VH-VL binders against Cytochrome c oxidase assembly factor 8 (COA8). Designs and how they scored, part 6

Target 1, 167 residues: Cytochrome c oxidase assembly factor 8 (COA8), of Homo sapiens (Human) (q96il0)
Amino acid sequence: APERGAERRDTAPSGVSRFCPPRKSCHDWIGPPDKYSNLRPVHFYIPENESPLEQKLRKLRQETQEWNQQFWANQNLTFSKEKEEFIHSRLKTKGLGLRTESGQKATLNAEEMADFYKEFLSKNFQKHMYYNRDWYKRNFAITFFMGKVALERIWNKLKQKQKKRSN

## First folded at step 5 (VH-VL; framework fv_pabinafusp)

Design R52 (from R00 with light chain Y31F)
Fold by ESMFold2-Fast, scan of step 5:
Structure R52 (fold): chain C 167 residues (1-167), chain A 122 residues (1-122), chain B 112 residues (1-112)
Amino acid sequence: as target 1 above (167 residues)
Amino acid sequence: EVQLVQSGAEVKKPGESLKISCKGSGYSFTSYWLGWVRQMPGKGLEWMGDIYPGDSDTTYSEKFKVQVTISADKSISTAYLQWSSLKASDTAMYYCAREGDLWESFYYMDVWGQGTLVTVSS
Amino acid sequence: DIVMTQTPLSLSVTPGQPASISCRSSQSLLFSDGDTYLHWYLQKPGQSPQLLIYEVSNRFSGVPDRFSGSGSGTDFTLKISRVEAEDVGVYYCMQSTQLPWTFGQGTKVEIK
């Protein structure tokens, strides 16, 4: 147990199917929030007998998640950088240091920050509009493929019933 | 303009290694599968396999699984087809082609590279 | 693997006359999602293949309306209503219903 690389006896090296059985009952894994985007990543379960259509849906979901993570990581980084510069500029104008006498970061009150938030939102309005448009397109595509996967599963169930009755 | 540009013609000897390239431009490289097709001199088309550049997942035709390796570098929108040891029977024109759109559910090749002629002779 | 068989293997056509190419698959190309993944390509001399028809009957962008596709299950046809000089080349059917994707052996169309 204390040894590096040790694992529980109930977790075999070939135990991937133990965590996610090859049936629809398996669920995706949700991770901790990303450092930059502050979004929780979803690690999609891959069934043993994944169809090409199921694979396409999964990859579309993965790509959409990566795109979303990149957008918000960039947005949060830009926000943090511009916020820091705004605070430094205003503190310099007031003749105040960047740190309080207790060594904590000096901050502006809500009234002083209102102008920054307003300008940031205005400046990024068109960027957010394009984001929302692309987010809509991506979710439409995902919904479309989910419908196709559902139809495929219905078709396979009908084939199983027909095969059972004709044999 | 959506375009696939392939590397130039190659002349090799049996046993040599080779890596040819296919560079995509004008589209989201990570949103489409990219396939490789072989055409032997005077013969028809053979699908070799494909790659999804977003996560480098590959599919191979059983005939080609041992013969070649397909890879991609999404940072430069380029896919690769490589041989560790060429044979005379590898002499062919090799095409790359863009496959199924993530925004559409259809698997067809709509954009093709110009082809890379590989000649392997002693 | 699904085997694709084209007939005829070669066709000589007088300009302005119609041409018809058949493609047969060893198994049904109807996929479980209700779609049929049978496509037609044209390879002109010295050029890369180009998509003509996708999913049996849908004409690809920029393809003239003299080209049409039809069929279902295992039997498919590509028709050219009036063959023109620029239509010369090798025509291939392809299935993407099942991995690996497979092509027919090709039909060479030339002008008389």
Scores: ipSAE 0.005, ipTM 0.562, lowest interface PAE 10.1, mean pLDDT 82

Design R53 (from R00 with light chain T97Y)
Fold by ESMFold2-Fast, scan of step 5:
Structure R53 (fold): chain C 167 residues (1-167), chain A 122 residues (1-122), chain B 112 residues (1-112)
Amino acid sequence: as target 1 above (167 residues)
Amino acid sequence: EVQLVQSGAEVKKPGESLKISCKGSGYSFTSYWLGWVRQMPGKGLEWMGDIYPGDSDTTYSEKFKVQVTISADKSISTAYLQWSSLKASDTAMYYCAREGDLWESFYYMDVWGQGTLVTVSS
Amino acid sequence: DIVMTQTPLSLSVTPGQPASISCRSSQSLLYSDGDTYLHWYLQKPGQSPQLLIYEVSNRFSGVPDRFSGSGSGTDFTLKISRVEAEDVGVYYCMQSYQLPWTFGQGTKVEIK
C-alpha cells in the first residue's frame, strides 16, 4: 500500500478492469505465473457484441484454465507434502532427527530421493493419465467451438454481403 | 448419480420475500448451465432464465427479468431463485434443470429437480 | 421470441396404436453450426419433465425405441409407434436456438 501523497487517483470506482473505446485495440492479456500452479493465467477480453457461441467458447476456455490451474496447484502441493513426509519417514527409520546439528533440514541422498520420485510417479500414474485424457478432450472441444465461431462469422459476413447487394 | 434436489414447498403472502434452492450432485456443478422453469397450475412450461455457476453469469427471459433474481453458490453446488416481493400470480411449480455443458455443445435439459411448489395467497 | 406451436393439444390413443405430435417453430431452428436445436420432453402425471429426444431425432439415454423424432427447419414430429400405458402425460417441444428458450403449449396424451 503506498504512503500519503502516493495515492492512486486513477482507480476506477466500479472496479472495471478494462474499457475499450471505439478504434482502440483490446486483446486477451497473459499474466505472471500463479504462485501455486506455476501457470500463466489468461484474462479474456469480452467484445461488446459477443454472440452466445462466442460466450460459450470464452467460458469453456476460462473453465479449462481454472481446471488446469487447480490440478497443477493441487499436484504441486501434494508433491511437496509427500516429499516431506517421505524424508521424515526415512529419517525416523534411520533413528535420525528432522534437523541437523546446525539446525538445517535433514536431507536424504540422491539414491533415496530417486526411490521417492519413482514411487510418486507410480502412485499418481492413473491420476496423470486421467488428466491427459481430459486435457485432450477439452482441447478438442475448444478447437471444435473455435470452428463453430468461425463458421458463424463466415455465415454472418455472407448474409451482410447479400443484404448489401440487394439494397 | 447426477441429481438436482430442490427445497420444500412454500406458502407465502403477497409482498413477502422468498428464496428457493436447487442443489446439484454427482457432476461438475460449475461446468453446466442451470435453468429455472415455471409451471402455473394446469398450464405448460415457461423458461425463466439460467445461470452458469462458474462465474454466476445469468440470462433472463424478458418476462421474468424484473420479477426474480437467479444466483448460485458454487462452494455448496446450489443455485437459487429469489423474489423480493411476491404476488399472487407467482403461484406455481418451479423446476430447476441442468441445461448444457461446455465441451459437448449440449443445449437441452437432461436432468430435472423434483420441483418446488410456491403458493402465494392472502 | 421464437413461438412454438404444437398440434394436437390433446390426443386419446388405444393401447398399441401409434401416436403423432407436431411442433412448428416461428422461424428455422437450424443454427450456423449445422445443428438443429429442437428437443422433446415428457411430463408424466405428478412428475418432473424428462428429456425424450434432443436435436430433432436423437433418443436420450434409456428412452425406448418406440419413440422417434423427425423434421427440419420449422416443422417437427414426435412419433410413438405403439403407445403403452406408461406413455401417458404431457409432451412438450422446446427450442434452444435463440434465447429465451421457449416451449410449445404441450400435448396431453391419454389412453382410451
Scores: ipSAE 0.000, ipTM 0.536, lowest interface PAE 12.9, mean pLDDT 82

Design R54 (from R00 with light chain L99F)
Fold by ESMFold2-Fast, scan of step 5:
Structure R54 (fold): chain C 167 residues (1-167), chain A 122 residues (1-122), chain B 112 residues (1-112)
Amino acid sequence: as target 1 above (167 residues)
Amino acid sequence: EVQLVQSGAEVKKPGESLKISCKGSGYSFTSYWLGWVRQMPGKGLEWMGDIYPGDSDTTYSEKFKVQVTISADKSISTAYLQWSSLKASDTAMYYCAREGDLWESFYYMDVWGQGTLVTVSS
Amino acid sequence: DIVMTQTPLSLSVTPGQPASISCRSSQSLLYSDGDTYLHWYLQKPGQSPQLLIYEVSNRFSGVPDRFSGSGSGTDFTLKISRVEAEDVGVYYCMQSTQFPWTFGQGTKVEIK
């Protein structure tokens, strides 16, 4: 029974596993769009011999992705909420119901919705500016660390060549 | 103001369990590693290990791997150092310290807590 | 583990005079990324340690310019150009090139 902590039909010599499933991928994987942020997440591959520097780079990239996901999830939620509030407010001001006679949701025309978009963009101008500033800062940091990891890998390759006694 | 605030002094008997805390404020708690350092009375500093609060990934000094557990709760920006069974030799000042800036790729301790004095005696 | 050895263990200095502390590691602190992770801390009496110098020679924010660090490989030096009363305490070197991070045994600096 699986509930008993990975019970197996036979005894494995190592006590850990009987059979290793085929590896799906040895590279970073891009997932489907997140339900809330609508951004595609990256699932990072962790090599067996990950260096402390490689770990720091991966943690930085992961933290940046989580920050980005949270920002857009919150932004999308705020947009949807304020859009519905705007529509309800305008329909009530016109003396119209929230539903049509057919039971469908009542809508505003494109000209009226343009007012909402202008208001939303104006209200969120500072928030978007801070997002852009942080986004550039994060990407500069990631690029810097990627350079350090590349240098480390070059050094390791040179060290391996010396071990093979080929210079 | 960036600061680390540690829990108060503890007086315990051998064999008792203990969990001390370190609360970060004024910075992104999940963007920095947090280390623990021991200082025995009248002795120097010993690095015990660290934790990355964003995913609770830990690194331990071999000397301390069996003696203590390091953990963190990122929802309240707090890290913990825990003993299942204290010994008289655990009597020491314990410091938490923020390790570098992920943005700068530095591995040093720039912000330190005030320390938690742990006394273990019969 | 990398062993860090400091000399001298204690130093008594007349105010305004220079002081020098040496730190030697059991193996090179040059990391594969080209950087050397050797740092200096000061612990004043009754206080937590505080960072003075990181990565051999970089002075931490707010640290007076009378403090300077130098060295490479396995041999490092912290210099104080003119010791002041507020500089009293125990100085520690630390390496973070290899896990576990290790400290020197400390150098106690006192005023004569």
Scores: ipSAE 0.011, ipTM 0.588, lowest interface PAE 9.2, mean pLDDT 82

Design R56 (from R00 with light chain Q98E)
Fold by ESMFold2-Fast, scan of step 5:
Parts: C-alpha cells; sequence; structure tokens
Structure R56 (fold): chain C 167 residues (1-167), chain A 122 residues (1-122), chain B 112 residues (1-112)
C-alpha cells in the first residue's frame, strides 16, 4: 500500500513573519504571533505511522491555519493603508502637513477617527460575517475529525491488547 | 456549478510521452483531493491514485506507481496525469474525480470529469 | 489489497420490478474510527460514473429514494425498489477503508 506523505512547504506569502521551530522537533510547535495577522502559527509534526485519517485532520488544520493567516494579514494591511489615507486626506483638507514641527506624525482626534472606524466596519461587515461563518464551519469539522482520530486510537489500543492475548 | 473538465482524446505510439489534464471549477480546488481512475476497454474501474493540490501530496496505487506521475498546478486549478513512455496496455479511458467533502465525510468521488480516451497503438 | 466481489455480474429486470446487487469484501470495511467506507456508483452507457450511495447507506444529493444501501463488515447490498429505464448501466461498489481504493468488477443492469 503506498504511504501518504507531504513535503513541508518552504514558501510563505510575501510580508508574512516566518519562524523556525527547533530542528528535528518530535512535537507540534507553536510560534510567536505573526507581525501582520497577529496569529500564532503551528508547525505540525508528521509521525512515521500517521494514519490516513490523522493525515486528513492535519491537512484540514494546516489549510485552515493558512486561510486564517491570509485573511487577517490582508485585513490588517488593508485597515492600516486605509487609515493612513483617511488621515492624510483630512490633514490636507485642514491645510496641515503630514508631520508636526517636531517631526512626529500628525494625528486626528478621537472624534475625527470615529468616522473612519464607522466607515471601515460598515464597508467590511459582509466580509467579516462570511469569515465568521467559515471559521465556525472549519472548527466544527476539525472537532468532528479529532473525535474520529480519538476513536481510531482507542481501536488501535484494543487491537494491540487482543493481539498480545492471542499470542 | 462544480465541474471537472478533462483534455481531449489522444492517439499515441508506444514509447511516446503524454500529459493529460483535469481542470476544476466552481469550488476550492486546494481543499479537495483529486483522484484518477482508469477504465480499460470493456473493463471495470481501477483507482490509480490521487493528489491534494494544496500541497501537491500524492498517493499511488502500487500497480501504477512506476507507470505514471500525478501532479497539479493550483494557480490554474488543474491536475495532470503523465506517462514518460506509453505502452499499448495503457489504452483506456482515464477519469479524474473529486474525492469527497474534506469538511464532512471520508473520501468518496462525488464529481467526475467527462473522461479522456487514450489510444496507444503502433 | 482489499478485493471487492459483486454478484450478479449481469441482471435483466422488467420495468417497475425490484433489483438487488450484492458486494462482498475480502476484509471487513469497518474502519478504526467506527465508520464503514463502502460506496456505490452508477455508470450509464457512454457516461462518466456517478455517485449513488456513500458510506453504506447515505444517498447522494439528487439520488431518488428508490435507491437504498445496507450492510456491514464484509457484506453489502444495493437495492432498487422499482427499476426505471434511466437506471440502466453498470453498478460498482468501492471501498476507501484501505489504500489502494478498490472497485468491484461491476454489475450490468438491463431492461427486459
Amino acid sequence: as target 1 above (167 residues)
Amino acid sequence: EVQLVQSGAEVKKPGESLKISCKGSGYSFTSYWLGWVRQMPGKGLEWMGDIYPGDSDTTYSEKFKVQVTISADKSISTAYLQWSSLKASDTAMYYCAREGDLWESFYYMDVWGQGTLVTVSS
Amino acid sequence: DIVMTQTPLSLSVTPGQPASISCRSSQSLLYSDGDTYLHWYLQKPGQSPQLLIYEVSNRFSGVPDRFSGSGSGTDFTLKISRVEAEDVGVYYCMQSTELPWTFGQGTKVEIK
């Protein structure tokens, strides 16, 4: 029977923080929060005796992690870009420069920024609703397959016990 | 609509190379395994192997492991089945099929391509 | 490899009468997670196979109620309660419990 196995991906999206788990790790490794997505990446350990069901669960978790990181990295970059554009536009309207006389970035007060936040949330409402729906669906599926893997491990233990008793 | 569209029929001579394609549309191509199935003239179905396009992980039936290479290009949602040197015994209809719903069930083939007829004769 | 054996290999049915196809596996298809990965496909003349039943007894979307699957372990049955002209073709069982996935040899269903 051919073994299923995946070579680790070396490439990551441009601008995403990279981390290096300890060499020859025998466990899943949880890294620091990504600079852009603010999510902690997980490096999944692939055991030599990984079952097809365990492989499916791992791939589902890896795919979900990549989807989640890409969504939040893109969302955070979009937020930062639009925020700066809004500030620059308002400062231009007031006849003010982008820097104070002390060389610091010029800012708007909380009342002025409230307009930006309201518009940004309104503009992205549908996007966030679809994200939440898909996030819940993904987590439900992951939990379901975790349960299946747990049952598989119980059956494997029972089969090993029966084999020892038979011999 | 979810569909798989395969490349057209091929007529080849023994020893020639061949690469046939299967393009997915209407679904997340990188979230499902894609399998290849052979049907020799007048015979039943044989599973050859599959690929997960998200990371190009492949599984082969032992019978086909040395005969063919399965690959995918996720940028164009296309999977490939390739022979380096065709034999007359490779004459068959080749189907690609999407393997199950990753989210809900263990693998079964729910969406099938129309098939690519490969004829190898001298 | 798990060997899948279908009986009968061919069946001629009068329209409106029931039909039954058996599928036997060389090993139990009960997977270690408690599920049984046995599926049924229909290949109509000149067409690609289509999924009818997955995981023993679940009808795929759009499959008429006249199709039903049952069984456990190594013995499985596909039943058509009232065969219609559109049901003509070759029926295949398939297991995905163990690699490589394997199909039965097929059962040809024809109208008398």
Scores: ipSAE 0.015, ipTM 0.618, lowest interface PAE 6.2, mean pLDDT 84

Design R57 (from R00 with light chain S96Y)
Fold by ESMFold2-Fast, scan of step 5:
Structure R57 (fold): chain C 167 residues (1-167), chain A 122 residues (1-122), chain B 112 residues (1-112)
Amino acid sequence: as target 1 above (167 residues)
Amino acid sequence: EVQLVQSGAEVKKPGESLKISCKGSGYSFTSYWLGWVRQMPGKGLEWMGDIYPGDSDTTYSEKFKVQVTISADKSISTAYLQWSSLKASDTAMYYCAREGDLWESFYYMDVWGQGTLVTVSS
Amino acid sequence: DIVMTQTPLSLSVTPGQPASISCRSSQSLLYSDGDTYLHWYLQKPGQSPQLLIYEVSNRFSGVPDRFSGSGSGTDFTLKISRVEAEDVGVYYCMQYTQLPWTFGQGTKVEIK
């Protein structure tokens, strides 16, 4: 027989939390910072008569947000994990426990932590360069489609003015 | 290379259900719309609908809204076209095709699957 | 729905001679963003359709220079300057301006 299914509750950790937008929202909603990525999610308003071009722009913005959230959630988790491993390793070498006598987490001084930051940045240099490249590509595409949507809206306004005059 | 690979030919009887597949490879499956096109024997091409696999948002041609269901499983880069109850008039070649791209302003079908022949007869 | 009408329905061409296919839409394909989403596809015998020309006049990657597209509004033309044996098949125009997307009925090109 199959055991308790995942359908009743999320069993895997999630990098992005769902938030509830306000009732009757007619504009984009900005939520609190995500626990893992530390970025604020945006819930995009979907107009009743959204054009295919407007839909494409919205999906591009949504996918860019998801990509950005996922990147920083993974980066922050990796950073936290490697930071803790570094601290544990150094404290073990010094013969110290993971917590102070007062029960607080034991920490390293600024000079020792500088070694970790240098190593982490060096190790992740290429990953950050690829992130920056993709970020620029995404922003270029968003700006381009924003321009197309603006042209579409100008066209629709002109058509509305002509129709109003002819009536 | 960028490819769309479809499931094999099907021979069915009226009233039977069917689900055919289209698997994408060599590109970001969730960054493109994927459309379905029907070609009846000896006839031209008819667009049926499309799906954006990133959020499974679908658009249907009015003619096909009640006849078929389009879905996708992004974990295996596969889109589906499904009938709950086939009719003889569903006999056709069915193509999947990659549509729009989020990175560039293109709104055309650039990559097509090889087609799935569906034959419905008593 | 936008209706796409192609003429002729079929044509037989001597190798090396030019061919011309017309496509007419029931309404303008000029979209509100200033672009015209009219595309041409070729379906060779026993094969899937393949993109030839997008947005009226742009040749898709790998498409030979002998293919050219032109037109505006509701009238569009696909020209092949010198037809070769590998150009045999059915040519379709397609509009991507208004849902549902629609194709012309096709023009069969064959060698004499």
Scores: ipSAE 0.013, ipTM 0.591, lowest interface PAE 8.2, mean pLDDT 84

Design R58 (from R00 with light chain N58Y)
Fold by ESMFold2-Fast, scan of step 5:
Parts: C-alpha cells; structure tokens; sequence
Structure R58 (fold): chain C 167 residues (1-167), chain A 122 residues (1-122), chain B 112 residues (1-112)
C-alpha cells in the first residue's frame, strides 16, 4: 500500500516559494508569487484514495510547475542583470551618473530602452522558442492525462452502479 | 544515450548494513519513476518498489517495505536501495530499471541497469 | 496481489521453428482507463532483462517483428514466428495494472 510519510516534518523545496496551504484543504491551493519567477505556485491536494493514474497526473503537473518556475526565475534574473548592465553602460557613455539628484536609480527613456529590449529578445529567441515548444508539449501531456483520469472516474462510477444493483 | 549504471558487487555478513546505487544518465532523471527488481539465484524476477526522484515519493511491494529503503539524490541523478541489517535470504542480483513516463503515460520498464550482485554469507 | 502464471516453464525449439508462451493473470489486467498493462521481457544468459512487448501487443523499439503479443483480460500469449539462436533465454510476463507490479515465474527457451 502507498504509505504517507510522517507529517511531523515537512520540508519546502528551495526552488519554489515557501508556503503552507490551509489546514484540512480538500482542493488545490494557490500560493503567493515566487520572488524570482513572479509565478504563483500551486499546492496540489493529495486525496487518501489517489489512484496510481491520478498520482502520475499530479506529479506531471508538479514537475511542469517546477520547470516553469525555474525557467522564469532564470529568465527574469538574466533580464534584470543585463538590463542593469545596459543602463549603466549607456549612462557612463553619456557621462551621466547612476542616480538622479533625488537619489532614485537613473533610467533611460523608452526610445533608448527599445534597443535593449530588441537585443534581448533577439539574443534569447532560440531559448524562448524551445520554451514555447516544451510548454505546449507539457500542456498536451497534462490534457491527455486529465482525459485518462476522467475515463477512470467514469469507469469507477459504472462499477459502483453495477455493484449496487447486484445487491 | 539513456543508461542506468549500478554499483559493484558486494559480499557481506548477516547483520551488516548496505547501500547500493543506480546512476541515471542521458535522460531527465526527475521525469521518470525508477524501480528496483530482485532476482534470487536461479529464480525469477520480483518487483520491490519504485521512486519518483523529483519529490522522493516511494512505493513498495508489501513484502519489501520492512526489508529495504529506497531513496534518491536528484542532484547527482542517483537512486539507492539500502538495508539496515542484511540476512542470508537477501542474497540476490538487484536491478534498477527506468519506469513510467510522465510525458507518454506508460507503465513498463524500458531501460535496465547491469545489476548488482549481493552475497550475504557467514 | 495479482498472480501471473506462465506455461510452459521450459521449452526446447529447433532453430527456425515457432514458439508460443502463455501467461495467465489471477485478475483482469484491463485498467479503468481502457488500457491493458501486460508486458513481456527477455533475459538472455548473463544479461539484464530487456523489454520486448508492452501493453499486450506493441513491440518495443528495435524488437524484431518475429515477436508478437496478443490476448485480453486474463489470458495472454507471446509468439516467436521463427526462433533464432539469439532468442534463447528466460521470458517473463509482467503486469502493471495494479500495485505491486508482478512477474510470471518465467519460461526458459533453449535451442535443441
């Protein structure tokens, strides 16, 4: 039989926002946005009578969520770092300081930043293309598994109905 | 190339502890279940249990639940099978095998390790 | 647990002749999703098992078409149309419809 581990200690994954779903939750729960990916993690409810197929679907959804969060955390960190480097480089080239008279971070106007966005998107085109391909593949697989789980639930309902009639 | 490479043969005495390993390469280690299969000398195959390395969730065959512990370290793509106290009856070839795919919804073992021979004798 | 029973336990075949192995389960292997999780493995002498057939009738990648699987419910058959020397070994059926996964006791195939 599948045995739950001791609930005494539950360690949150380091790559995902650390959150605790409401106690006695019987449904999936949505947490706060992750600091790095800016995506809201979903805590998946584990029913006591989870079938092997339902477990596989849940693990697929969890793996896809982790993949998605890692991608965007890395992408956002890279974007932020390169944006800051670009701004500093351009301000230095213009002979301007890194902060305004008011102490705020100095920024470039929309026209100047357009060059950075264009270069960043061009540089990361292949990476985003592969992300989109994998995203579609993952969602297709999840939809397929959801269909299988639905068929399993229909089959179980039919079996229950036949069992009740035989009584 | 997808491969599972197991640790070398072990010769132990009853009561000793043992931990054997299975290292995956050439695939996403955290996207597949990894199972353990026992084969006693001259006997058939017995499924012991499996682990999903992504979250270390384990499933055991009831007869092996008390005998062994299955674990995995996803940072080095390695799964483990361990005994706290070996018995002579644990003498067998132990295989690890890649199971069920989260992408294509299959439940079979497609890639097998070369096996680890464990001999327990006094 | 689902019990898997194979017949025969051993057979000797002249090269080029057909061979047939039966596998019977104690319960139906039809899963609630409509699929049947019965698979066949071959273990050659001194080697690890290798997958031959999955889900009753599908040949695994690289498996010669002389191997075929059939069956439904509780009765399944693996056929080798023309046995070659490299086909010697022990054949196992396995079910993954219900935990724990279980194997048949094996069928040893030898050349005469």
Amino acid sequence: as target 1 above (167 residues)
Amino acid sequence: EVQLVQSGAEVKKPGESLKISCKGSGYSFTSYWLGWVRQMPGKGLEWMGDIYPGDSDTTYSEKFKVQVTISADKSISTAYLQWSSLKASDTAMYYCAREGDLWESFYYMDVWGQGTLVTVSS
Amino acid sequence: DIVMTQTPLSLSVTPGQPASISCRSSQSLLYSDGDTYLHWYLQKPGQSPQLLIYEVSYRFSGVPDRFSGSGSGTDFTLKISRVEAEDVGVYYCMQSTQLPWTFGQGTKVEIK
Scores: ipSAE 0.000, ipTM 0.546, lowest interface PAE 11.4, mean pLDDT 83

Design R59 (from R00 with light chain W101Y)
Fold by ESMFold2-Fast, scan of step 5:
Formats: sequence, C-alpha cells, structure tokens
Structure R59 (fold): chain C 167 residues (1-167), chain A 122 residues (1-122), chain B 112 residues (1-112)
Amino acid sequence: as target 1 above (167 residues)
Amino acid sequence: EVQLVQSGAEVKKPGESLKISCKGSGYSFTSYWLGWVRQMPGKGLEWMGDIYPGDSDTTYSEKFKVQVTISADKSISTAYLQWSSLKASDTAMYYCAREGDLWESFYYMDVWGQGTLVTVSS
Amino acid sequence: DIVMTQTPLSLSVTPGQPASISCRSSQSLLYSDGDTYLHWYLQKPGQSPQLLIYEVSNRFSGVPDRFSGSGSGTDFTLKISRVEAEDVGVYYCMQSTQLPYTFGQGTKVEIK
C-alpha cells in the first residue's frame, strides 16, 4: 500500500486504525542478518483475534526460525575456526608467517582453499544430511498446520452463512 | 526414554507458600506444552492450566487463575506450579502431563508425572 | 466450560466379560478443523493416569486391542471386549476441543 511507510516511522499518530495498531505495521517485520548465523529474523505480527490453531502455527514457525538460526550460527563458527586452523597449518608447512610485512593476514590461493572446502563438506556430510531431513520435516509440519488453519477459516465462513440463514 | 519426574510430597500449613516442580527428560522440552492436573482426595481429575516452555506462555482454567502460578525454566527442562498462600482446600495430588507437540496435531496428554501429594492442614 | 458426564459411575465385571462406558459432552466436540478432540484415560490404583484412546477411536501406543473407542458430536463410548484383572481402575474421558480442558467424573471398574 502507498501509505505503508508512515505506520513504521517515528511520527506522532493522528488517527487510530480499527484493524492495525496506529504505532505498528500490520505486517511481519524482517530484521537485519544476524552476526553469527547470517540469517534475517522475522518478527511475527500477532492479530487481535488469533485462534489457538493460528497461535500454534505461529509458535511452530518461531521455533523453526530459532532452530535454523542456532544451527547456522554453530556451523559458521565451526567453519571459521577450522578454516583458520587449516590456513595456519598450510602456511607453517610452507615456512611462511601468519602475517605479511604490512601486518595483514597471509592467505592461501583459490586452489589451495578448494581442498579445504571439499574436505569440510565431506567431513560434515552426515550433519548436513540430518539438517536437511529436519528442515523438510519442519516445513512439512508448517504446511500441514497451514492447511488446518485454511480448513478452520472455511469452516468458520460456512458457520457464518448458516447462522445468517437461521436468523 | 521420555519421562516427567515430579518433586516429593509436601506437608504445609495454611498461609505458607509452596513451589513444586516437574522435570522433563528424553524429549525436546520446548517442543511440547506441559499441563497441570489436580486430583483432590477421592475425587476426579481437574485441568488447572498449561505452559509452552519455549516462550513461557501460560493458559489457566478460570477456577485456578488467581490461586496458582505456572512457570518453566527451559535451561533445566523443568516446569513449576506455585502458591503464594496455601489453603486447606489445596490438599490434593498434583500431576504434570505433556499435552501437545509443536510438530504434529495432538491435543492430548501422553506422558504423565508420578504426582506430588500436597497436604495442607492446621 | 464444556461439561463431561460419564455413565455408569461404577462397574463390577467378571473376568473375560465385556464392559462399556459412556461419555456425554454438553456441547459438540467437533472442532473447526474437522477433528474431534475426545480422549480416554485409565488411572490404576496408586498410579498416574495413562492415555488409552485419543481423538475418539485411536489406540495409544502399547494399548491392547481389546480397548476401542467410538462416537461423534456429544456421545462417546469406550468398550473393553474382555476385561482382565490389569484393567481395574478409574476411567476418565477428557475433551480438548475448547479451553479449559475438562474431564468426566470418572468410572470405577472392579473385578467381581
């Protein structure tokens, strides 16, 4: 919507929305990438009339996000540590210092680093397989609950039609 | 093995405070709701409320809303039921039970603790 | 709150004979997602309750096939085809269609 930015800025609200809080967006907010996981967090909007089933779906999505953030933060930390250890080991083997004369970190060329990446992926194959299994399991569960929420909305709409006829 | 282990029996006087515990093991504690059920001597089961340990969101039965506080510490996989001021009418067996998982559509209690007997007498 | 009413309050059964317990709710237990959240529990003497049947007719893991559940709307039945000594205890129905969750008053099953 054209006026969407005004609801998210630090301005004194002049009116009240029946469907959205005047100081907050009615949309989910996407944050900046986390320093460790490099994933963007989603802050979910909670509607006033959230059903128990909708609440469960939201909590499932929030927990999945936390799980995903934790996995990648740990994986990135492990990757960085092992990469640095590999570089140090290879430079020592070549009789080179860890830093150049200018104080910059000494680096390996792309071909040398390719060996590390291949070894790291091979070493972590099982861990990545389990991550993918859990990722698909979680997305299946989310899709299943999304389907239940859709059925609930259809049922409530049908119930409203019947109630109107019985008046 | 999935288990809920509750704290031991308590004997208290009216007006005293009390906090009993329920420790989960063998499963992801933050993936399930945990409920509390009261059973007065010789009587049936009454649902008191539940908690989702992942964010400590609680739901109470209206009858118990002002009588007790439900809380959880997910770092040690333990849920709590607390009274600020006990009454003789609080004398009962208290059970914790695992209610529903985050990953599937289930809304029943599949695993129960052994129970904590609370006796309040003057 | 939904009120759950069990009949009978007590049963004395000779071993090997069938038993039947009824549970009635004050409102339909059919939820808006199309599922019916009625469950049966057994509390053996001196023990915690244990789940027998969930969502009307599904037998919980490890529960013998002599236990079966049926019903819809507001009227539900738990049947034991051949009562054994280990089946002695108090049986409870529970609804989780609406908060707060509510239990029936219980049916005590004894061996004659």
Scores: ipSAE 0.013, ipTM 0.611, lowest interface PAE 7.4, mean pLDDT 84

